# VH-VL binders against Mitochondrial distribution and morphology protein 38 (MDM38): the designs that were tried, part 7

Target 1, 223 residues: Mitochondrial distribution and morphology protein 38 (MDM38), of Saccharomyces cerevisiae (q08179r182to404)
Amino acid sequence: KLIEIRKKTSEFLHETLEESNLITYNTIENAEKKQKFLNFFRKLYSAKEGKIMTFQHDEISAIAQMFKNDSVLDNLSRPQLAAMSKFMSLRPFGNDNMLRYQIRSKLKDIMNDDKTIDYEGVESLSQEELYQACVSRGMKAYGVSKEDLVDNLKVWLELRLRQKIPSVLMVLSSTFTFGGLPKENYSKAFSPLAEKKETKSKYDDLLDLYYDGILQVLSSIPD

## First folded at step 16 (VH-VL; from Z1 with heavy chain S58T)

Design G4
Fold by OpenDDE, last read:
Structure G4 (fold): chain C 223 residues (1-223), chain A 122 residues (1-122), chain B 107 residues (1-107)
Amino acid sequence: as target 1 above (223 residues)
Amino acid sequence: QVQLQESGPGLVKPSQTLSLTCTVSGGSISSGDYYWSWIRQPPGKGLEWIGYIYYRGTTDYNPSLKSRVTMSVDTSKNQFSLKVNSVTAADTAVYYCARDRITFKGYAFDYWGQGTLVTVSS
Amino acid sequence: EIVMTQSPATLSLSPGERATLSCRASQSVSDYLNWYQQKPGQAPRLLIYEASKRATGIPARFSGSGSGTDFTLTISSLEPEDFAVYYCQQRSSWPLTFGGGTKAEIK
C-alpha cells in the first residue's frame, strides 16, 4: 500500500512538474551564471527533442546549486505541495502557505540533521534512525537493508553537503529515484556520462541514480 | 527598435573621472534578458569589454579595470552610466554602450550605441 | 582571460571574391563565439552568434563555422559594403574578450 502510494505520488509529481516553473531565469542576476543556466536547459531541451545529450555530474550540480528551497516551493502548486508532503511523510493540512511552511520547516530539519549525521557518521545510526532519516528524505526505506540505507544516506550527504544540491531538489529527485517508476520511462536521453570506471560500486550506481533524478526534476521546467 | 545613445564629455583631464551615460529608447532597461554593457575602443585598436550592469544593479567588470570602474543604472530614466576614475591617456577611446542579450535565442551584443569619443588630455 | 587571435590582420580582396577570416581561442570556447562587423566611423554590428547563427538582417553571403578553438567567418562574395573590420568575440568565460580584428580592404 505504501509502495503504491509512493508510486502514484511520484507519477503525479512527474506529470505535473512539467507544468510548473520551478525557477525563473530572471532570478539569476549574474550574466555568467545565467548563460550557464540557459545553456544547460538548452541542452536539456535538445535531449527532449531526441538528441543524445550527456550531462556530467559537476554540470548538474552547478545548475542545481542555482535553485533555492524557498523559490522552488513558491512555484509549486497546491497538489504538488501536497504530494511532496506525503512523499516526505508529512500530513498535509491547511492552505497553500501552510503546506509550504510545513515543507520548508521539514527541509530545515533535514538540513540540520544532515550536518549532525555527517559529523557523527552514518554508521553510528540505529536501524530505526536510518529508517526515519531515509523516509523523511523521500527515500525508499521499507524492506531495505541497513547496509543499503547507509549507502543511501551517504550518497544523500555527498550531494547535499559536498555538492551543495538544495534539499528540495534532493527530495524531488528521490521521488524519481525511489518512486518505483519503471526505468523505461526515464528518457534514456539523460544518461549521465557514467565515468567508465570499470567496477562501479553500488555507491556509484546510487549516485548516478540521484543525478538522473535531479536531471528529471530539472527537465520538468517548461521552456 | 531599441536604440542606445552615449552622452558625456568628450574631453577629460588626467587623474579625473570619466563619466558617461547611455540612454536607451525603444525598449525598457528593466528586463532580465539583457545586460547593459560598456565596451571601449582605443583609436586604431580593438575592442575591450569594460563591464555590465543588470537592471537590478548587479555588476561585473573587467578585472583590468575593476578598481577604477563603477556602473550605475536608473530604471526610471531608462539609463545606465559608466564612471572611470583616475584616467590616463590610455583611457582615450571611443566608448560604446551595448545591450548584451542573454536568452535562449542566443548570446550577443545585439544593439550598440554610436559610440562617443573620450579624449584624455591635459 | 581567453585570448582571441585573428588572422590575417589585413585581407586585401576585390569585390566578388571569397573572404575567409580566422579566429583562434587560447582555450576552448565551445560554440560561444560571435562575429561583428565594424565599418569606419560606426559601431560594431553583430553578424554571427554562437559560431554559425546569422543575426537578423545579415545577408546569406556571411557564414560562420567552427567550434572549440578554431573558427572561421566566410564571406562568399564580397560586396563593396563588406569592406570593414571584423572582430570575433568569445562568450565562454568572463571577462568577455575580442580578437584583434581583421581588416578587409579593397585591393
Scores: ipSAE 0.838, ipTM 0.966, lowest interface PAE 0.5, mean pLDDT 91
Fold by ESMFold2, look of step 17:
Structure G4 (fold): chain C 223 residues (1-223), chain A 122 residues (1-122), chain B 107 residues (1-107)
Amino acid sequence: as target 1 above (223 residues)
Amino acid sequence: QVQLQESGPGLVKPSQTLSLTCTVSGGSISSGDYYWSWIRQPPGKGLEWIGYIYYRGTTDYNPSLKSRVTMSVDTSKNQFSLKVNSVTAADTAVYYCARDRITFKGYAFDYWGQGTLVTVSS
Amino acid sequence: EIVMTQSPATLSLSPGERATLSCRASQSVSDYLNWYQQKPGQAPRLLIYEASKRATGIPARFSGSGSGTDFTLTISSLEPEDFAVYYCQQRSSWPLTFGGGTKAEIK
């Protein structure tokens, strides 16, 4: 049931995100950051012209850090806010402001929980706790091994706590990871450090996948 | 057509504050496309970027001058200003205001004021 | 801070000759390099941005090339109005920095 709700809400968000202006370059006030933002999107839009463009994880993180949760939420319509709420296993109710508050409150709860899990170690969680932590973050959890749940949660903690990817982008990127990336993917993430390895770990593959999801959210921003 | 014009005193005594204003006409200072910069050129020498101000107030200054420089913007007058504290003879230069265009079209100082010479002498 | 070094300091050439001006960065600036022309008593004007793109209204005889650390401004056939000082300027990182200039003067 949860899977079907997430599938429907992911499809709706994917179809409508291109109509929303999640950020514009005029909200970036630092000139050096503005230039980096524009360089990134000029490259990203070239990828859509049938060229495959690769992006380093650090490059993606720097751009993602320019987003603010409140600004993104303010640019979403009520149907989009409701879809996001349902994806996050919330019961949407009330007007737009109530939906935004509900989402902000949940994101804050997840962030506080992230800090606790990171301090105590992911390995300290029971299978039931791992399951709930992954579900609440929009990850597949049903039928997933404990080892895979641990890796998924470790990737989340790396991105949210160390790379400082905004929570709203993390949730939106989960809709692409959960619902599937576009078949015609003209942009790919990579890590120079992981490319030194003979065989990439499951963690490294998950990290690439999640950064690909972030790229898909960013690619929804209109030109 | 956008025009930039510097104004302020041409003579400043050592240890005092140099104060300049740039008036923008033919376009609005309140735009996300532009950063409003000051650049100086000592007589017979090259160009030194001083810093910028964004119309919403964000600034960044050349580290070589940062401790002595303040910029401000007045969007209602379509103006931005430069203050350089504790000046010495080394601050004698032609001071330019310039518009820094940062858009998908490219990044450059596309409009400059005519420049104003500020001489620091005791 | 990225140091921009221009050479030569002075070019003495005649109208009709080809001018080649060099600009070297202390570290890679990718293609974030601009060229400005400054005539005596005037403000600089933009010639080239993004290493090789001519600004609006700039004659085709001006061309820029290079990437990374080594850049060239070429004036294919000098006109009398081209005798001026030329500055390169990087914008890969802040603070923005200019080269020391190359003066093109009549031989």
Scores: ipSAE 0.730, ipTM 0.923, lowest interface PAE 0.7, mean pLDDT 88
Fold by ESMFold2, last read:
Structure G4 (fold): chain C 223 residues (1-223), chain A 122 residues (1-122), chain B 107 residues (1-107)
Amino acid sequence: as target 1 above (223 residues)
Amino acid sequence: QVQLQESGPGLVKPSQTLSLTCTVSGGSISSGDYYWSWIRQPPGKGLEWIGYIYYRGTTDYNPSLKSRVTMSVDTSKNQFSLKVNSVTAADTAVYYCARDRITFKGYAFDYWGQGTLVTVSS
Amino acid sequence: EIVMTQSPATLSLSPGERATLSCRASQSVSDYLNWYQQKPGQAPRLLIYEASKRATGIPARFSGSGSGTDFTLTISSLEPEDFAVYYCQQRSSWPLTFGGGTKAEIK
């Protein structure tokens, strides 16, 4: 049931994100950062036109860090805020401001939990704790092994705490990634991979998947 | 058509403050596309970037001048200004205001004022 | 800070000749390199941006090439109005810096 709700809300968000200005380049006031932002999106639009363009993880992280949670939330319509709330297992009610408050409160709770889990170590969690942590963050958790749940959560912690990807972008990216690994999607945004060796970890694959999710969110920005 | 025009005193005494204003006409200063910049050229020498101001107030200055330079913007008058403190003869130059365009079309100083000579002498 | 070095300092040519102006950066600036023309008593004028793209209204006889550290401005057939000083300018990193200029003058 949860999977069906998440599928429907993800489809709605995917179809409507281009209607929102998640960031405008007016808010990027430093000239050097403005150039980096524009260079990235010129490259991204070239990739959408059928050219193969490669984006390094740190390149994606640098652009994502220019976004601010409150600014992104302010630019989402009420139907989008409601869809996001449902994806996060919240019951949407009230006006735009109430929905933003509900989402912000949930994101703060997840961030505090992220810090606790990172301090204690992901491996210290029970299978039930791992399951709940992954579900609450919009990840596929049903039918997933404990080892894979650990990798999912480690990728989330890396992106949130170390790469400092804004929480709102992480949730929006989860709408692209909650179904787990479909390897075919990775090749569209990143350069063709050298033949993978048998030793590439599930963690590395999941990290690539989440960066592709971030790229998908960024690609929905109109310009 | 956008035009930029520098104004201010052409003669400044040593240790005083050089103060210039650039008036923008034919377009609005309040745009995310543009960084409002000052560039100077000592007589017979090349060009030195001084810095810019964004219409929302953010500035960045050449480290060589940063301790002595401030810029301001007045969007209601479509103007931006430069102050250089504690001037010496080395600050004698033609001062240009320029529009730095940073957009999908490219990045360049696309419009310049005609320049104003400021001489530092007693 | 990136140092931009232009050569030659002076280029003496006749109208109709081909001019080749060199600009070298102290470290890679990718293609974030602009060229400006300055006639006596006038403000600089944008000629080329992004190493090779002509600005609006710039004649086809002006072309830019190069990437990384070595850049060239070429004027295929000099017109009388082309005798001026030419500056390259990098914008890969701040502070923005200009080359020392190349003066194109009548032989």
Scores: ipSAE 0.692, ipTM 0.918, lowest interface PAE 0.7, mean pLDDT 87
Fold by ESMFold2, look of step 16:
Structure G4 (fold): chain C 223 residues (1-223), chain A 122 residues (1-122), chain B 107 residues (1-107)
Amino acid sequence: as target 1 above (223 residues)
Amino acid sequence: QVQLQESGPGLVKPSQTLSLTCTVSGGSISSGDYYWSWIRQPPGKGLEWIGYIYYRGTTDYNPSLKSRVTMSVDTSKNQFSLKVNSVTAADTAVYYCARDRITFKGYAFDYWGQGTLVTVSS
Amino acid sequence: EIVMTQSPATLSLSPGERATLSCRASQSVSDYLNWYQQKPGQAPRLLIYEASKRATGIPARFSGSGSGTDFTLTISSLEPEDFAVYYCQQRSSWPLTFGGGTKAEIK
């Protein structure tokens, strides 16, 4: 069952991400960006007593944009690449390089599809089209209403196309959002600072959860 | 320890190109921790940041000078260089090279060369 | 571009006195503010980084405070070697900019 596969692969990825240098500040060549990166991680790794550190969505997005898909994939082991493939409902095949190619190719196909869906409007998709779009992106789709599938896909499009979060971080973040693991196991030292809204929709809740997932991925990078 | 030393002509004619080299000793410029900067000080006046170069070649320049400035790095000689084109008397200054440390421990110009006076005069 | 304004332009003080030097930014620079000391004929020397942290080898009589737009360098008891020009410098945004300097001179 897909749910069981995603839970197992998410658990494996969460346990092993700290073993991978997804990015080091030495790969950031622009000085202003380097300083922003270091400020963010100094804050992230150094929680003040009695206070949870909070991060604005724009702040998180700026740091996430510094990652490159190829660099992240090159730093993942074959078992991690296989876990990521299975989470995305791909059949892993071949050696490390073939797995990287398979994931990269799938992410490129998803990006082209994202642009088409954004142009036509998410509402124009049928139930089956919504289901397949969500499954291919690692989102929960089985037993989910059409309204919720629309919200899930809209959050993906916002983050991927407008906030320009790298696709690989989106998938890794999805393991925290849709991986089926207990949320209480996540770090409590930091959180995203939610937008000021009178009433929060399911879309807004999911957006906040995705940003928390991004923070969890970033926090797994060793000091 | 780490030392920086500027070298180049002390006198440059108007409209010509000012060219300076900074030689780094006691440490390597091929490090992700450091940015290699030029800063100038007209006689009796304050400090103006010109720009930086990273050992892999990435640069950023003060917008006030960007159209006339280029920097280069030679990692094999442990050197980085500044060129300022089309100079005028306003470019007369002491020119410093400096190491900008950007690490988890903090951000600052931690080592400076002694400075070299460049006079632009006909 | 962030303009850094230092005051006073000149402090005339005697050894043993407390010096208080002000630096004001045209917009918030958070705590991304450094202080440098420059003696005649010499390059600047780092004193304080991150608004309040002393650089290696800097005596405890030097302290920095402030955040946002208003910053202060304090020298608790001036020694003869402290008579120099002091520059603040922001690194919140590029281009990096320096204040005009405060000259501490012996009275």
Scores: ipSAE 0.722, ipTM 0.925, lowest interface PAE 0.7, mean pLDDT 87

Design G4
Fold by OpenDDE, fold request of step 19:
Structure G4 (fold): chain C 223 residues (1-223), chain A 122 residues (1-122), chain B 107 residues (1-107)
Amino acid sequence: as target 1 above (223 residues)
Amino acid sequence: QVQLQESGPGLVKPSQTLSLTCTVSGGSISSGDYYWSWIRQPPGKGLEWIGYIYYRGTTDYNPSLKSRVTMSVDTSKNQFSLKVNSVTAADTAVYYCARDRITFKGYAFDYWGQGTLVTVSS
Amino acid sequence: EIVMTQSPATLSLSPGERATLSCRASQSVSDYLNWYQQKPGQAPRLLIYEASKRATGIPARFSGSGSGTDFTLTISSLEPEDFAVYYCQQRSSWPLTFGGGTKAEIK
């Protein structure tokens, strides 16, 4: 039942995010950043048109960092907010502003929790704590081994704290990464050039998946 | 059609401040698509980018001039200005204001003023 | 800053001849390179943007090519009005920088 809900939620977000302007390039005032932003999205649009485009992790991170939690939330529709809330294991209630507030509050909590976890070490968490941490971040946690949960959180922390990816994008990315959508729906066109490290660890694979998810989120921004 | 026109004194004494204004017509400065730029050209030499100002006031200057350059924008007058402090003979140049377009359509200085010669002389 | 080097400094040609102007960047600028034409006593005019895209109103005899560090502006057949100074300009990183220019002069 939970898996089905997640799948439906992820599908819904995937379908509807295209209707939302997560960010406008006009909010970027620095010329260099704006140009980088536009270049990135030009590339994404080309990929959507069927051109094979490759994206580097650093490139994705750089663009992702231009997004702000508040700006993204302000541009989500009520159904999207509700879906996001559910995905974060929140009980959606009230008007749009209340939903935004709830999500914002939860994101802040997660941000603080990330710092704590990073300081204490992911390995110091109990299984229950790991489970809750993953669930709150939109990760699949049910039936997942402790080891995998640890890896998932490590990747999350890397992206959030080191790569400074906004938490809102991370949660949305999780909907693509862990939403149970068939891999076939991910257009090969958006595959980040995985550094051919000969021996990809589970960690590296998960990292790649998150970046793919981020790309999916970014690609959903309308032209 | 967008037009840019430089205005200001053509002669400045050493150690004084060079002040120029660019008036934009045929279009609004208050657009997120454009960066209002200054470029100079010493006599017989190439072009040097000085800096830009965004309509919201964000600026970026060439590091070579950053300490002496200040730009401002007046959206109500559809103007932007350049100040260069502590000028020397090396600052003698034709100064151009230009529109830098940064959009999905492309990136370039697509409109230029005619330029104004500023001579630094005692 | 990225240094742009243009060659030759002067190009002496006759009307009807093909002109080839070179621009080299000290580091890769991808395709973020523009070409400008400047006639005596006039402001620069945009010719080519993003290495190969012709600006509005620019004749077809002007073409740009290249990527990375090496770029070329080609004038297939020089017209009398084409004798001017040409500048390349990189837009890969700030500060924006121009080449030293190539003067196309009549032989």
Scores: ipSAE 0.838, ipTM 0.969, lowest interface PAE 0.5, mean pLDDT 91
Fold by OpenDDE, fold request of step 19:
Structure G4 (fold): chain C 223 residues (1-223), chain A 122 residues (1-122), chain B 107 residues (1-107)
Amino acid sequence: as target 1 above (223 residues)
Amino acid sequence: QVQLQESGPGLVKPSQTLSLTCTVSGGSISSGDYYWSWIRQPPGKGLEWIGYIYYRGTTDYNPSLKSRVTMSVDTSKNQFSLKVNSVTAADTAVYYCARDRITFKGYAFDYWGQGTLVTVSS
Amino acid sequence: EIVMTQSPATLSLSPGERATLSCRASQSVSDYLNWYQQKPGQAPRLLIYEASKRATGIPARFSGSGSGTDFTLTISSLEPEDFAVYYCQQRSSWPLTFGGGTKAEIK
């Protein structure tokens, strides 16, 4: 039941996210960053048009860093906010502002928790703690091994703390990554240049998956 | 059509501050698509980018001039300005204001002022 | 900063001839290269942006090519009004930099 709910919620977010403007490029004031931003999205649009475009992880990270939690949340529709709330195990109630507030509050908690986990080490967490940590971040946790939960959180922490990807994007990415959404044909166009490391670890695969999710989120930004 | 026009003194004494204003007409400075820029050209020489100002006040300057350059913007007047402190003969140039377009359509200085000659002389 | 080098410094040609102007960057600028034309006593005018895109109102005889470090501006058949100084400009990194210019003059 929970998996189905997550899947449905993910699907809903995926369907509606394309209708939302997550960020206006006008919020970017630095010319170099703006150009980089525009270039990235030009590339995304080209990919949508069927051109084979490759995106590097660093490129994705750089663009993702230009987004702010508040800006993204301010541009989400009510249904999106509601879906996001559910995905984060929040009870959606009230008006849009209330939903945003709840999500912001939860994101803040997650952000603080990330720092704590990073400091203490992911391996120090109990299975229950790992489970809760993953669930709160929109990750698939039910039926997942402890090892996989650890890897998932490690990837999360890498992206969130090292790559400084906004938490809102991370949560949204999780909805794409773990929502079981059929990788629409767009995913092939967005194949992050997985560094052909000969032996991709499970961690690397998860990392790639998250970046794919981020790309999907970014690609949902309307033209 | 967007037009840019430089204004200011054509003569500045050494060690003084060069001050120029660019007036934009036919379009608003208050757009996220444009960076309002200054470029100079010494007589008989090439072009040097000085810097830009965004309509919200964000600036970036050429490192070669950063310590001496200040830009400002007045959105109410649809103007932006350049100040160069402690000028020397090396600062003698035609100064151009230009619009730097940064959009999906392309990246370029698409509109230029006619330029104004500023001579640094005692 | 990225150094832009233009060659030749001066190009002497007759009307109707093909002009080929070169611009080299000290490092890759991808396709973030613009070409400007400057006539005596006038401000520069945008000709080509992003290496190969012709600006609005620019005649078809002007074309740009290249990527990375090497770029070319071609004037297929020189008109009398085309005798001017041409500058390349990179936009890959700040500070923005211009080439030294190529002067196209009448032979």
Scores: ipSAE 0.835, ipTM 0.968, lowest interface PAE 0.5, mean pLDDT 90
Fold by OpenDDE, last read:
Structure G4 (fold): chain C 223 residues (1-223), chain A 122 residues (1-122), chain B 107 residues (1-107)
Amino acid sequence: as target 1 above (223 residues)
Amino acid sequence: QVQLQESGPGLVKPSQTLSLTCTVSGGSISSGDYYWSWIRQPPGKGLEWIGYIYYRGTTDYNPSLKSRVTMSVDTSKNQFSLKVNSVTAADTAVYYCARDRITFKGYAFDYWGQGTLVTVSS
Amino acid sequence: EIVMTQSPATLSLSPGERATLSCRASQSVSDYLNWYQQKPGQAPRLLIYEASKRATGIPARFSGSGSGTDFTLTISSLEPEDFAVYYCQQRSSWPLTFGGGTKAEIK
């Protein structure tokens, strides 16, 4: 039941995110950043048109950092907010503003928790704590081994704290990454250039998966 | 059609401040698509980018001039200005204001003023 | 800053001839290169942007090519009005920089 709900939620978000302007390029005031931003999306659009485009992790991170939680949330529709809330194991109630508030509050809590976890170490968490941490971040946690939960959370912390990817994008990315959407619908068009490390660790694979998810989120931004 | 026009004194004494204004017509400065720029050209020499100002006031200057350059924008007048402090003979140039377009369509200085000669002389 | 080098400094040609102007960057600028034409006593005019895209109103005889560090502006058949100074400009990184220019003069 939970897997189905996640799948449906992911599908819904995937379908509707294209309709939402998550960010206006006009909020970017620095010329160099704006040009980079536009160039990135030009590349994304080309990829959507069937051109083979490659994206580097650093490139994705750089663009992702230009997004703000509040700006993204302000541009989400009520159904999207509700879906996001459910994905974060929140009980959606009230009007749009209340939903946004709830999500913002939860994101803030997660942000604080991330710092704490990072300081204490992911390995210091109990299984229940790991489970809750992953669930709150939109990760698949049910039926997942403790080891995998630890790895997932480590990747999350890397992206959030080191790469400074906004939490809202991370949560949305998680919906793509863990939403159980058939791999076939992921247009092969967005292959992050995984550094051809000869021996990819499970961690590296997860990292790549998240970046793919982020790309999917970004690709859903309408022209 | 967008037009840019430079205005200001053509003669400035050494150590004084050069002050120029660019008036934009046929379009609004208050657009996120454009960066309002200053470029200068010493007599018989090439072009040097001075800097830009965004309609919200964000600026970036050439590091070679950063310590002496200040730009401002007045959206109500559809104008932006350049100040260069402590000028020397090396600052003698034709000064151009230009529109730097940064959009999906492309990236370039697509509109230029006619330029104004500023001579630094004692 | 990225240094842009143009060659030759002067190009002497006759009307109807093909002109080839070179621009080299000290480091890769991808396709973020523009070409401008400047006639005496006038402001620069945009010719080509992003290495190969012709600006609005620019005749088909003007073409740009190249990527990375080496770029070329080609005038297939020179018209009398094409005798001017041409500048390349990179916008891969700030500060924005221009080449030293190539003067196309009548032989």
Scores: ipSAE 0.835, ipTM 0.965, lowest interface PAE 0.5, mean pLDDT 91
Fold by OpenDDE, fold request of step 19:
Structure G4 (fold): chain C 223 residues (1-223), chain A 122 residues (1-122), chain B 107 residues (1-107)
Amino acid sequence: as target 1 above (223 residues)
Amino acid sequence: QVQLQESGPGLVKPSQTLSLTCTVSGGSISSGDYYWSWIRQPPGKGLEWIGYIYYRGTTDYNPSLKSRVTMSVDTSKNQFSLKVNSVTAADTAVYYCARDRITFKGYAFDYWGQGTLVTVSS
Amino acid sequence: EIVMTQSPATLSLSPGERATLSCRASQSVSDYLNWYQQKPGQAPRLLIYEASKRATGIPARFSGSGSGTDFTLTISSLEPEDFAVYYCQQRSSWPLTFGGGTKAEIK
């Protein structure tokens, strides 16, 4: 039942995010950043047109960093906010502003928790703590081994704290990564050039999946 | 058609401040697509980028001039300005204002003023 | 900053001849390279942007090619009005920088 709900929620977000303007290029004032931003999306649009385009992790990270939690939340529709809330194991209630507030509050909590976990080490968490941490971040946790949860959380921390990807994008990305959507819908068009390290670790695979998810979120931004 | 026109004194004394204004016509400065730029060219030499100002006031300057350069924008007048402090003979140049287009269509200085010669002399 | 080097400094040609101008960057600028034409007493005019895209109103005889560090502006057949100074400009990184220019002069 929970898996089905997650899948449906993920599908809903995937379908509706295209209708949302997460950010306008006009919010970027620095010329260099704007050019990078536009270049990235030019490439993304080309990919949507069927051109095979490769995206590097650093490129994705750089663009993701241009987004702000508040700006993204302000541009989400009520159904999207509700879906996001559910995905974060929140009980959506009230008006749009209340939903935004709840999500924002939860994101802040997660951000603080990330710092704590990073300091103490992911391995220091109990199974229950690890489970809750993953669930709150939109990760699939039910039926997942402790080892896999640890790896997932490590990837999360890497992206959030080291790559400084906004938490809102991370949660949204989790919906693509863990939403149970068939792998086939990850359009091969967005092949993050995973550095073909010959022996990809499970960690590297998860990292790639997250970057793919981020790319999917970014691709949903209207022209 | 967008037009840019430089205005200001053609003569500045050493150690004084060079002040120029660019007036834009045929289009609004208040666009996220453009960065309003200053470029100079000493007599018989090449082009040097000075910096830009965004319509919201964000600036970036050439590191070689950063300590002496200030730009401002007046959206109500559709103008942007350049100040260069503590000028020397090395600052003698034709100063151009230009529009730097940063859009999906491309990235370039697509419109230029005619330029104004500023001579630094005692 | 990225240093742009243009060669030759001066190009002496006759009307109708093909002109080939080179621009080299000290590091890769991808395709973020523009070409400008400057006639005596005039402001620079955009010719080519993003290495190969011709600006609006620019004749077809002007073409740009290259990527990374090496770029070329080609004028297929020089017209009398094409005798001018040509500048390349990189915009891969700030500060924006120009080449030293190539002067196309009549032989």
Scores: ipSAE 0.837, ipTM 0.968, lowest interface PAE 0.5, mean pLDDT 91

